# VH-VL binders against q96nh3r1119to1242: the designs that were tried, part 4

Target 1, 124 residues: q96nh3r1119to1242
Amino acid sequence: GIHPVYFCSTHYIEMLLKAELPLVFSAFHMSGFAPSQICLQWITQCFWNYLDWIEICHYIATCVFLGPDYQVYICIAVFKHLQQDILQHTQTQDLQVFLKEEALHGFRVSDYFEYMEILEQNYR

## First folded at step 4 (VH-VL; framework fv_tafolecimab)

Design u36
Fold by ESMFold2-Fast, scan of step 4:
Structure u36 (fold): chain C 124 residues (1-124), chain A 122 residues (1-122), chain B 106 residues (1-106)
Amino acid sequence: as target 1 above (124 residues)
Amino acid sequence: QLQLQESGPGLVKPSETLSLTCTVSGGSISSSNYYWSWIRQPPGKGLEWIGSIYYSGRTYYNPSLKSRVTISVDTSKNQFSLKLSSVTAADTAVYYCARQPIYGSGWYFDYWGQGTLVTVSS
Amino acid sequence: EIVLTQSPATLSLSPGERATLSCRASQSVSSYLAWYQQKPGQAPRLLIYDASNRATGIPARFSGSGSGTDFTLTISSLEPEDFAVYYCQQSYNWLTFGGGTKVEIK
């Protein structure tokens, strides 16, 4: 079953996504693919299939050091990183395939530390 | 104070590659808070976005130009560069480099270079 | 591509008057719209981002409004330095600019 913390995180992710990246949120609605589904996979797998080992270590360290809410902020940072690709895939490609198979190429946790700090300041 | 300065040849022959460099001073190009962008303006016409780059090397290109455009970043020199291949007279324009913040919902440019005129002529 | 249509093409006004500039998108761009000012021989200057947020250092007389397909830039009282060309720009689907509105002295 889904642990209560993970369940709360998916609801929180969708709330933040709608507030911060409303067009990304809308694109998911149009595609029929819920952002909570991919975020749940990312969080529960610790990005095992999605990020390089070094970046997985950065993800874990960030969450341990700065708190579990950074699981959510990292997911929002990923969507910010992919914003234009997501908007384009709703028009020309299968968004779900893109996000599962190639989307997180080049994403580095450290590139989005300041962005995530702003999210923390605004929502916590 | 942040300054962006375009440099490169002012004249390029048809079918050749247009190459420009933007030098950033008063701020770091290795900032996670910003993308760095190229925009052009043909004489007497409006603005056209060419593409953007993040210091990690991640790029976004205007779909109408993507087959001809390469943007690269050199963090050691605090510079980013544009290469536009197979140029024609339609590529004659003032070329601007600009800073693009990641904060906010949309994409926009908060600081611009002064622009450099590139004429495509033989 | 999303086309932005700016109207009027030219707006002739006197200092102290209110300027209202329109930008219409060919499809909804939500609030992903920015406004720029450009003077002859100069680079564009950011005025407004995300439809209504004033950029750093921009005077309070500049304001942006609208969402979806219809957007407005308002200059409450024109100063001499405000006579320039104004461009809107969307980032909903890639990035495109409008054709511009020239605000000139009457």
Scores: ipSAE 0.007, ipTM 0.656, lowest interface PAE 8.9, mean pLDDT 85

Design u37
Fold by ESMFold2-Fast, scan of step 4:
Structure u37 (fold): chain C 124 residues (1-124), chain A 122 residues (1-122), chain B 106 residues (1-106)
Amino acid sequence: as target 1 above (124 residues)
Amino acid sequence: QLQLQESGPGLVKPSETLSLTCTVSGGSISSSNYYWSWIRQPPGKGLEWIGSIYYSGRTYYNPSLKSRVTISVDTSKNQFSLKLSSVTAADTAVYYCARQPIYGSGYAFDYWGQGTLVTVSS
Amino acid sequence: EIVLTQSPATLSLSPGERATLSCRASQSVSSYLAWYQQKPGQAPRLLIYDASNRATGIPARFSGSGSGTDFTLTISSLEPEDFAVYYCQQYSNWLTFGGGTKVEIK
């Protein structure tokens, strides 16, 4: 199921992605891999094994202080960060491997704080 | 008004390459809002998506056909093309080109060419 | 690969009757489903996109409903020009078409 604290359905994640990053949304659709699937993995695992320990702490602090919707806003921020790379992965298997095993190395929550604030203002 | 028109040989010999071109008129293929797609229909059967191309050259292929399919775009001629290699009698079909929107509500094929029959026969 | 199953394969009705066509997906496609009409010798014509949105120029007698795995195309009162083959298509995970439903005169 969807975690009880998780505010956004798969429909909301995909709607938000389509509105903000339509080319990324399109790339997922055409590659045969649902973006909400990876977002739910990241959220349910609290980015364990995806982000470095310090960034997991920043993720948790952000969600605790700014609200649980930031779980989804951080996922959209990750897609914004990876936009160039995602658009180059046209096959399902390549995109899945990239997102699960290497994509989030170097992602910093603080680099996207302003972006997430704008998402909150527009979609809250 | 937007029109799509398929062209190319109607007869291809087994083992050779099927080559078709779609000419777009009344609109620009260089639009960031659309994919351009190929769909086929064997006589008396249903529709099968072959692949799609973005004006940048980025392609998406049906996994069942990927090893034999190449789609290319020529923005200067406002056209895109299909090459299907190593054809057999199973590739006999009406071939359609179509437009597929990216932005907004739909990803359905909103404009279609009239279709061209390609027969694979010796 | 997402498989779309259309039923019935053939629907025999008279003008003025209501037609109800089914399309079922092997896994959820959310609302990313379109319906097309195809007449003999013609290219398919887009009727419905995003499960329920009528395409430009499509008469109000055509309506689509459903989400997830179960979708319906309804023609409220058949006109003579509505006797054709109808295909559903998903664009949630790559792109596949259903096998079609032929709507024919009784």
Scores: ipSAE 0.007, ipTM 0.646, lowest interface PAE 9.1, mean pLDDT 85

Design u38
Fold by ESMFold2-Fast, scan of step 4:
Structure u38 (fold): chain C 124 residues (1-124), chain A 122 residues (1-122), chain B 106 residues (1-106)
Amino acid sequence: as target 1 above (124 residues)
Amino acid sequence: QLQLQESGPGLVKPSETLSLTCTVSGGSISSRDYYWSWIRQPPGKGLEWIGSIYYSGRTYYNPSLKSRVTISVDTSKNQFSLKLSSVTAADTAVYYCARQPIYGSGYYFDYWGQGTLVTVSS
Amino acid sequence: EIVLTQSPATLSLSPGERATLSCRASQSVSSYLAWYQQKPGQAPRLLIYDASNRATGIPARFSGSGSGTDFTLTISSLEPEDFAVYYCQQYSNWLTFGGGTKVEIK
């Protein structure tokens, strides 16, 4: 069972991903792997084993201070960060394996504050 | 200061494997923030991306070259290497190694090696 | 693949003149575009990233603009060391370079 708040987040994530990063959305569609599945994993685990401690703290602080919708916006920011990598997997079935690798390499929450603010303004 | 230096044979025979190594100094290859990349430039022509590697061993290849390219990393030596198999005269080029940031918007090349000319000739 | 078309292929100008270089993408690359300078016998040097952000150490006379499919690199007043080949590069979908624009002395 999916908790109602997670159900709302998964629908919202798919809508935003399709609107903001259509090529990434297409890559997921082609792979047969739902982007909401990996986002749910990231959110549920607070990015444990994916981000280092400092970035996990920034993620939690962002959600606490700016609101729970930012858990969705940070997932979109992660996909934006990984767009080049994801598109290298557009025609492969290993996209899921790639996204489950340890450490979302190079992702820094602070690099995406402006991006997430724009998402909030457009989709809140 | 960060420095990238290509090394390897400058002459390769047709049908053989081209092998180059990039030595990184002044910075760690075991960085979460960077891919390490190979780009080539045939004499008098433009730039072509070959592929990139993360220190974990994860690789990304230009689809047009993917069947012939292998990139590997040796974190203990702070090096990464390129192997291009079944070479022809069309593979004659200056080969560059470069650092590729993956933080922020990422995926451009901020530091380059000096380049090494590899000639494919019998 | 996204094709980048640079124009003109060759731009002949004198020191002190303004240079305007174009890079057009076959489909939108948003702002994921970089510019490089390559002098004869040297490796390329990053000038601009994210369409308009100047890289560290790059003189203020270099500026980038544009988004989507149309991008411009401007050199406000050419110095002797600016006569070089310039390449654009997209990182929106599978990394590609433009064919280059040679800025040569008149």
Scores: ipSAE 0.018, ipTM 0.683, lowest interface PAE 7.6, mean pLDDT 86

Design u4
Fold by ESMFold2-Fast, scan of step 4:
Order: structure tokens, then C-alpha cells, then sequence
Structure u4 (fold): chain C 124 residues (1-124), chain A 122 residues (1-122), chain B 106 residues (1-106)
């Protein structure tokens, strides 16, 4: 079956995405591509080959110091960062490749600390 | 030793399309680690990014130029090309092609062509 | 659009002097800032990336520092070949260049 930790993260990711970024959630829902799928890939690989090494260190430090829920908040912050790009990639296959190959190109953990703190306050 | 070289007409008439090609030698354009980019510099002015392309054909354009710009890649010739439509005197510039690293983050340019002056004049 | 403001516009110094060049961003670019050197008639040359990392082959006299909105390029002791125009460039949101600082002989 479904690993309990992955199951909890999956449900929580999609719940938060729907609440915080409804247009992004709708884009994924209509495409049939689950946003939790890419988030789980990012999390299980600790963003290896997605984020620069220094940003991976920031990701790990954030989760160690602020708690494991920040794994989810960082994924939501990534979708916030990519909102316009996601809405422009109207075909499912193009969106999947974009998210796997290119999307985290300009993402910085520190640019979204305030955003993630607000997410924690609202959804803790 | 990586080398990038721009080529194309040095004179373009107003309202026509500016067309340039960048030939990459000493390295493969089909590398998953790099985008390939165009940057321009009007005489006596600063630098302006035009756009970038990945070997898959995916493009990213400067929003101010997006309606006029097309960048394409030909992996078999190890080249990428710029087309800028409806040119005016404001498009007179030295045009550079450049390599752009892209793992995680990277929109800086580590190798540049020598540049080619394109003058828009009747 | 993130605007990068470079100051001073012109810096007049003698060989052997220390040069300090400033680049200020209109909003945070974290550390996603590069510096380039351009001599007349030549393409720009990458000096520094990620605010403080020297590019391959760049002499140790060049150093970059800063984060967020305030960045500095320092040349510890100017050599004759260092008199050029220097540009900063951010790659946090899209991509923009500063207006340049000209380092000229006094």
C-alpha cells in the first residue's frame, strides 16, 4: 500500500494547494496530473538536481529547525513561485517535463520564508 | 575549448526581420546542463537579455520583446538562431550569443560569442 | 521588473588602488547576482556568480560580497587591464542587468 508518511504529505499538499492556490490546483485537476506526485519526488530526493546545493542546505535546515511540515510548505511555496508558468503550460506532458527539468531553476527558499510562516500560522 | 560565433546580415531595413545564427563548437548544444541565450547591447548603452532556449526547443523570452522574438535550435548543426520581427532603429545593437548554466538556478552567462553589430537603416 | 542601480557611474582611479563598485536591487535577489567585465569592442566576461563565487580563471584580486539588495564588487589592487566597464546582473526573477560602472584611469 501507501506509506503512511507519504499518504499524510500527499493529502496535506493537495488540501493546502486547493486552499492557497486554487487556480494552480484547478490546472492540475483538469490535467489529471497530481501535484503531490511531483512534490513527493522533490521531497524523497531532497530536491537533489532540482535546487542548487546551497538551497538544498537551506531546505534541510528549515525542516530540521521549523519542523517536518515545512516539507509541505516549501512545495506550496514552489507552486506559488511557478503559478504563472504553470498556468501557461496548458498541456499535461509539457507541464510534467517543465516541472521535472526546468521549473526550480530560480527558486530560493529564503525568498519564501514569510510566505511559509503564514502558511504554518493558518494551517498548523 | 568551447567557442560561440554569431553570423547573419549586419544591415536590416526597418519593418523587416532580423535573423542571426549562433554556431557552437568545442561542445554540444544537446547538453542537459545548459540553456543558450541571446543578449544585445545598443551602441554606448547597457546589456539587454532577449531570450534563452533549451535543446528540447523550450524558450524563455524577455516579456518586453516576446511578441517580436523567436528563438529556435538545430541540434544536428549545433546551432541556435534568433528572429526579431518588425525592426526599428531602436533595435540597432551588437547581438551576442551566450551559454547559460541551468541546474537548480542559473541565468548568468559563462561563455559569450564575440558579438555581431546589426544596424537597422534604410 | 527588478531594477539594478550601479554606483558610481564612473570611478576614476590609479593602478594599485582599491576599487569598490556597488549594485543595489529594487527588491531582494538573495544571492542570485553575477558580475561582468567588458572592455571596448569585446564581449562581457563573467567575473563573479552567486554574489561571491569567482568564475574559472578570474584573478583573486576580484571579490564579490553581499546578499538581498546590496552587493559589492571589490578589486583589491587595480592592474592596467582592469580599467573597463563592469555590469551586475540578477537572475532571481527573470533577468536584468545594471547600468554599468566605468572604471577609468585618473
Amino acid sequence: as target 1 above (124 residues)
Amino acid sequence: QLQLQESGPGLVKPSETLSLTCTVSGGSISSSNYYWSWIRQPPGKGLEWIGSIYYSGRTYYNPSLKSRVTISVDTSKNQFSLKLSSVTAADTAVYYCARQPFYGSGYYFDYWGQGTLVTVSS
Amino acid sequence: EIVLTQSPATLSLSPGERATLSCRASQSVSSYLAWYQQKPGQAPRLLIYDASNRATGIPARFSGSGSGTDFTLTISSLEPEDFAVYYCQQYSNWLTFGGGTKVEIK
Scores: ipSAE 0.006, ipTM 0.544, lowest interface PAE 13.1, mean pLDDT 83

Design u40
Fold by ESMFold2-Fast, scan of step 4:
Structure u40 (fold): chain C 124 residues (1-124), chain A 122 residues (1-122), chain B 106 residues (1-106)
Amino acid sequence: as target 1 above (124 residues)
Amino acid sequence: QLQLQESGPGLVKPSETLSLTCTVSGGSISSSNYYWSWIRQPPGKGLEWIGSIWYSGRTYYNPSLKSRVTISVDTSKNQFSLKLSSVTAADTAVYYCARQPIYGSGYYFDYWGQGTLVTVSS
Amino acid sequence: EIVLTQSPATLSLSPGERATLSCRASQSVSSYLAWYQQKPGQAPRLLIYDASNRATGIPARFSGSGSGTDFTLTISSLEPEDFAVYYCQQYSNWLTFGGGTKVEIK
């Protein structure tokens, strides 16, 4: 069967991140923690334990109505939201802990709809 | 016109701290477009990335070395420095400083210093 | 850690011959691979980045190809100054170098 994570390419995630948020890509790259690793965790778990339930519902609705590529676009939107904080976490363990424990608290999908639509227009 | 020049003691005793400085001339290290990096090469061996620093002081270290490495930047002197603690004979190497673009196809090294040999011996 | 394996360890060739150097990654690095040339007593020099793009000032006889796990550096016709050690480097996940290939005079 078809699973949401089936549509997520590690190459596509990293290509988009490098193109859109080169400073964030650099931070992940130099820390030794692949951004695709955390994105795949988020997508596989549908952001369970990362986002509030209402935001998980918005994520699922976005992917259903706008297409499965939005799985990737929301991950890029999360990184855009966290850009300042990610640039402060320079070691692998520090960055992993930050992204898993607190980083997505307060993230709202609706704040990034326009950003994600622009990503789709440029990279679909 | 960009030049990088390593300097520091060529001999360090086991258990002590290796300290090197890279002086940048013909360009400013206070640029958001570049990281400034340290790479080493033991005699007759290959290259190993040690770490990189951004002009803000933000650092990235090789996980195998991170407990022993400190990289710092001094924008007023246009320099960045490496400290590697608790050295052993395995740390004997030529140490290079290099510039690393942060944008585009980056995270390779486009300009290198000439390298400085640091020997760890009693 | 992504491991890069360069082969052969040593190539013994004559000026005018074609050199083909291999770099294989333990997992996909997409196209995020660079090649460097190092002459004795000198710092490495960037030749190729993003698998196939020549760095500024690098002669056309140097070309890179490949993607994913298998990469090749080709020198179409060796000049005397091309006898050196060549290293590949990935920047897909962290940063690692290959062990090098020495191109030496036969």
Scores: ipSAE 0.007, ipTM 0.580, lowest interface PAE 11.7, mean pLDDT 84

Design u41
Fold by ESMFold2-Fast, scan of step 4:
Structure u41 (fold): chain C 124 residues (1-124), chain A 122 residues (1-122), chain B 106 residues (1-106)
Amino acid sequence: as target 1 above (124 residues)
Amino acid sequence: QLQLQESGPGLVKPSETLSLTCTVSGGSISSSNYYWSWIRQPPGKGLEWIGSIYYSGRKYYNPSLKSRVTISVDTSKNQFSLKLSSVTAADTAVYYCARQPIYGEGYYFDYWGQGTLVTVSS
Amino acid sequence: EIVLTQSPATLSLSPGERATLSCRASQSVSSYLAWYQQKPGQAPRLLIYDASNRATGIPARFSGSGSGTDFTLTISSLEPEDFAVYYCQQYSNWLTFGGGTKVEIK
């Protein structure tokens, strides 16, 4: 079940990923694992257990200040951060395990502000 | 302008390896925008995706065929190839090569070769 | 694996009539669905992608609709060259084709 407070569309997530990171989208497609599924998990949990508490605060502040679409832009930024690792995983089980365990190590919201601003300009 | 052309033996004996090559002309196989794919169609039946390859060598296979399929790319010849091992009569089909866009157009097939019939019989 | 069921298996119509072809998915494919036309002895030709977008060069009489699990290809007025087999294909989770619908002359 998705609560109405989660202001993202699975279709929008997949459209942006396909346009911005086509090789990552291809890897998810061929693995049989939908990228929107993991994004929804991250958004629903506010990245709890995926980001440290300081980065969770930055995530929340970004979405409150810049708008709910940034929930999606942050997910795309995470995929950009993990691009090389994702491209090494093509099996559904393998990719799911990777993304559930150690996937967001080293991700900082501030490192991707410029990237997300460009996404907003292009897809607003 | 872009053309894909399948080539290889039209007759393969049971238990042997089926080997086909697709030659791409009018465009480069070393394009970052496309995967290159094999699809087959048994006579009078529907379409079945076999697998896809990127010019870097990254490849994806249909899970039902994965143990028997090898797809390779030769960028110097602008070609990609299919090997299907341990063939049986069930592998008799028209084999198509096709171009698969990565983004924009989607994971559908926008250009197809004419197809080549491969019959598996003694 | 996502299974695509096309119905009817055969549709017998006359030129000028409207053809309506169904493709149903065993689970949601969102809008990641394409339609192809195949004539005997020829490779398939892309007609529709992303459920409703016509491919380049495809006549306006071809239209696609639907989302999720239920999709329709409509040919508003059949021309002689439209009598062919039509396949749907999903690309939401892996890549699978439907069994095809043959549109034949009555």
Scores: ipSAE 0.007, ipTM 0.559, lowest interface PAE 12.2, mean pLDDT 83

Design u9
Fold by ESMFold2-Fast, scan of step 4:
Structure u9 (fold): chain C 124 residues (1-124), chain A 122 residues (1-122), chain B 106 residues (1-106)
Amino acid sequence: as target 1 above (124 residues)
Amino acid sequence: QLQLQESGPGLVKPSETLSLTCTVSGGSISSSDYYWSWIRQPPGKGLEWIGSIYYSGRTYYNPSLKSRVTISVDTSKNQFSLKLSSVTAADTAVYYCARQPFYGEGYYFDYWGQGTLVTVSS
Amino acid sequence: EIVLTQSPATLSLSPGERATLSCRASQSVSSYLAWYQQKPGQAPRLLIYDASNRATGIPARFSGSGSGTDFTLTISSLEPEDFAVYYCQQYSNWLTFGGGTKVEIK
């Protein structure tokens, strides 16, 4: 991607998800679909075709200004945004289709800035 | 102080659509921290969750009611509404609106409206 | 669907006595359980969330405990205003309420 550092720790992503959103973590576990798998797809593509263009710009600006760890924090913020919907999908195929069929439409980075800042303070 | 207030007709005829609105005051419905929910209680019986909505328009519904229920939100009026189609006498209940935090992944309800009785009768 | 069974259906006690209310789930709900109080003609009021966390403004005499399938709401010393119906609610797999326990004056 666009920024010079890639954060690819699957363990870190799943540790944060388990600590912050344990029901979402459990839903992924029950579905057999790893949350780090979709996070890495989002990060690798800089949310291309997942977020609106203006929100991709906000994502990139956040990572450049606040550091590359925010790649992970925004993924956790996305899961927080979608938690009610994710808990509805206990089957692997249903959850995977949901996450790939524009589940991130309407996600605004600015709605979760304080949440991500708290994640940074708690986990750095 | 946050307050929720239900409004709408107290009498609905069988086969028609039940329509209720919840007005939120003392807080913003456009908050990213909360879903907004409808719960009902038939006279002398327990509580049944109907569904919830996020200010973006995202909804989730009780599977038992999903085919008949539509919840919508109007952020400009700080309101959200319930429509339940094809009503029968079994839909006679007190209908509550409530706030649902998603901090800590809760589907619990921290603030409730006073409730409004809807009777389904000809 | 997770079924929540509350027992007893009715609990008859005097002011000053300890009330112990049970909620049992048909399968594990971890700690994802809330308790509500409802007085006649009023909306339910959140008492406890996440099995043991007291909601804002709730008196210290109310406490919740349990995990998995067995949960308890305890009122250490009943006040006159505590005579009401109590409901448990799980949010581990969607959302269901128990049938309620009526705490009435003896």
Scores: ipSAE 0.005, ipTM 0.567, lowest interface PAE 12.7, mean pLDDT 83

Design w2
Fold by ESMFold2-Fast, scan of step 4:
Structure w2 (fold): chain C 124 residues (1-124), chain A 122 residues (1-122), chain B 106 residues (1-106)
Amino acid sequence: as target 1 above (124 residues)
Amino acid sequence: QLQLQESGPGLVKPSETLSLTCTVSGGSISSSNYYWSWIRQPPGKGLEWIGSIYYSGRTYYNPSLKSRVTISVDTSKNQFSLKLSSVTAADTAVYYCARLSVYGEYGYFDYWGQGTLVTVSS
Amino acid sequence: EIVLTQSPATLSLSPGERATLSCRASQSVSSYLAWYQQKPGQAPRLLIYDASNRATGIPARFSGSGSGTDFTLTISSLEPEDFAVYYCQQYSNWLTFGGGTKVEIK
């Protein structure tokens, strides 16, 4: 069916991650670290100190023009971008350090516009 | 250069456990860039993914086969193995091992073993 | 959960002709689609990944196109060795294969 929109819901984030990136979802589950926790941290800080300034501007513009649900879709796009690295960090502490200190360097919002549009079409 | 080779019994009786091993040569199974996978193909039919394993022992299984499948890895022998329990005639297939190159969400299979026919028959 | 439907089931053509093979997904797979060639008695061989990227060693006559739900594999001019079964595979949500298209000599 059509899924209702759950803005900034931890359930919505984890449902989308499980449906779209189940290997990543499984890796977080095995590490004991909730993916929604880091997503909410990114969202509430507007990716400050995570994304390059230019990419923060692209993130804000995307959410303003395409709607607030794109806050969730960009988080899923980030996990898609980091899938290989996440699958290699089996220890909870290693995964947490990676995601907080280095993971989002080099992430480009524009590389994932089509991916996010597909997420909107499938889940909105 | 990279080669995968399946081995194990070609005949399994109904209700028993199917057991196969894949030997990897020309490359290390302890590679962080790849998963190691089992795919099967019943005679005259299409391909079905069974599951994949990372060298750390982390596994991902096809939900349709979940409770019957165990995949394990032995990095010292550069091998990974499949066990499929409670087999029936529906499990008769050519079984392939293959390397999964993770790209995007999951990945695609870039190197395959030659396949081994396993017949489930009394 | 994602079903891939390949059509036609069988495509009968002569050497030198263009082959066009279709793969349709039950829901969007973005560009996360690969194509494989399988000859009788042999393992599948990767042809195309990420919808349009040709794998190493694959001849230029093979090309892939499409995104979302509709994908096409094109063989611009069939060689004798190209008569085989072709499978598509998605890797957007888990991984599943299509039912295959057999390209056979007319």
Scores: ipSAE 0.000, ipTM 0.551, lowest interface PAE 13.5, mean pLDDT 83

Design w3
Fold by ESMFold2-Fast, scan of step 4:
Structure w3 (fold): chain C 124 residues (1-124), chain A 122 residues (1-122), chain B 106 residues (1-106)
Amino acid sequence: as target 1 above (124 residues)
Amino acid sequence: QLQLQESGPGLVKPSETLSLTCTVSGGSISSSNYYWSWIRQPPGKGLEWIGSIYYSGRTYYNPSLKSRVTISVDTSKNQFSLKLSSVTAADTAVYYCARETLYSGYEYFDYWGQGTLVTVSS
Amino acid sequence: EIVLTQSPATLSLSPGERATLSCRASQSVSSYLAWYQQKPGQAPRLLIYDASNRATGIPARFSGSGSGTDFTLTISSLEPEDFAVYYCQQYSNWLTFGGGTKVEIK
């Protein structure tokens, strides 16, 4: 079943990514790696080991104050932040290693509040 | 074997709400791999996607129809339903329910109901 | 909204002939394109997904090709049962169908 804390679906994540960042979605498709898989991993782990503790607190506060859909919007914001890097990995499986070990260093939730608000307006 | 079957009134008056239910048999609607969708086809015309629902209750609607559409799911009955409000003659169509495959970026319809004609007329 | 334009609107052929159906997208859909067959009074039937992959139970005479904005469905040798309307559908940005191509007997 779907855990009560997670109302995010594979389809919602993939549909939003296709609509908002189609080149990023294409890069994942070409790599054979599902973007929803990494998003669900990030969400399930509350970005532990991916974001600094302060940014994890910002993530949790954002979801508490603005609603559970922001779990998905922050994942899309991360992909927006990483767009140029992700597009370099269209031909190899190294995208998975990049996303697990390097990609989220330097990501700041506050840099993407306006972006996420626009996502909410367009997709809520 | 998976089967989908539409049911509901075949006649709706202008300005009223069109209501249809899809019953799924031979498979569970509570699957993380699929969405459940409504697609319509006006007589002699092409196909138009109305919206999709995940078993959790999450919905996605065609932007052109979003203000009038509500899709709901009842996992205990293995059913999902469509409500389309404020109907006009333009909403006269065969309405299909379908299973939408959600396999790592694939969003196509692999099983369809037989379709039910809904006529909007006074 | 991504618009899919199918051409020709009607294709008149005889059994045994090759049919070539076109679907053009208003912007790139990568490989996220499916093809359906619809016979009168019946629901659409999935033929091809991800531009070139045959669905379960679909005969080898059906093949899909293309990427980006230009896609083709080919039926190598028409059988009597193949005279139907064919629709393309994109799933790159939301979900839209083409207007259809009717394959009819001369």
Scores: ipSAE 0.005, ipTM 0.539, lowest interface PAE 14.0, mean pLDDT 83

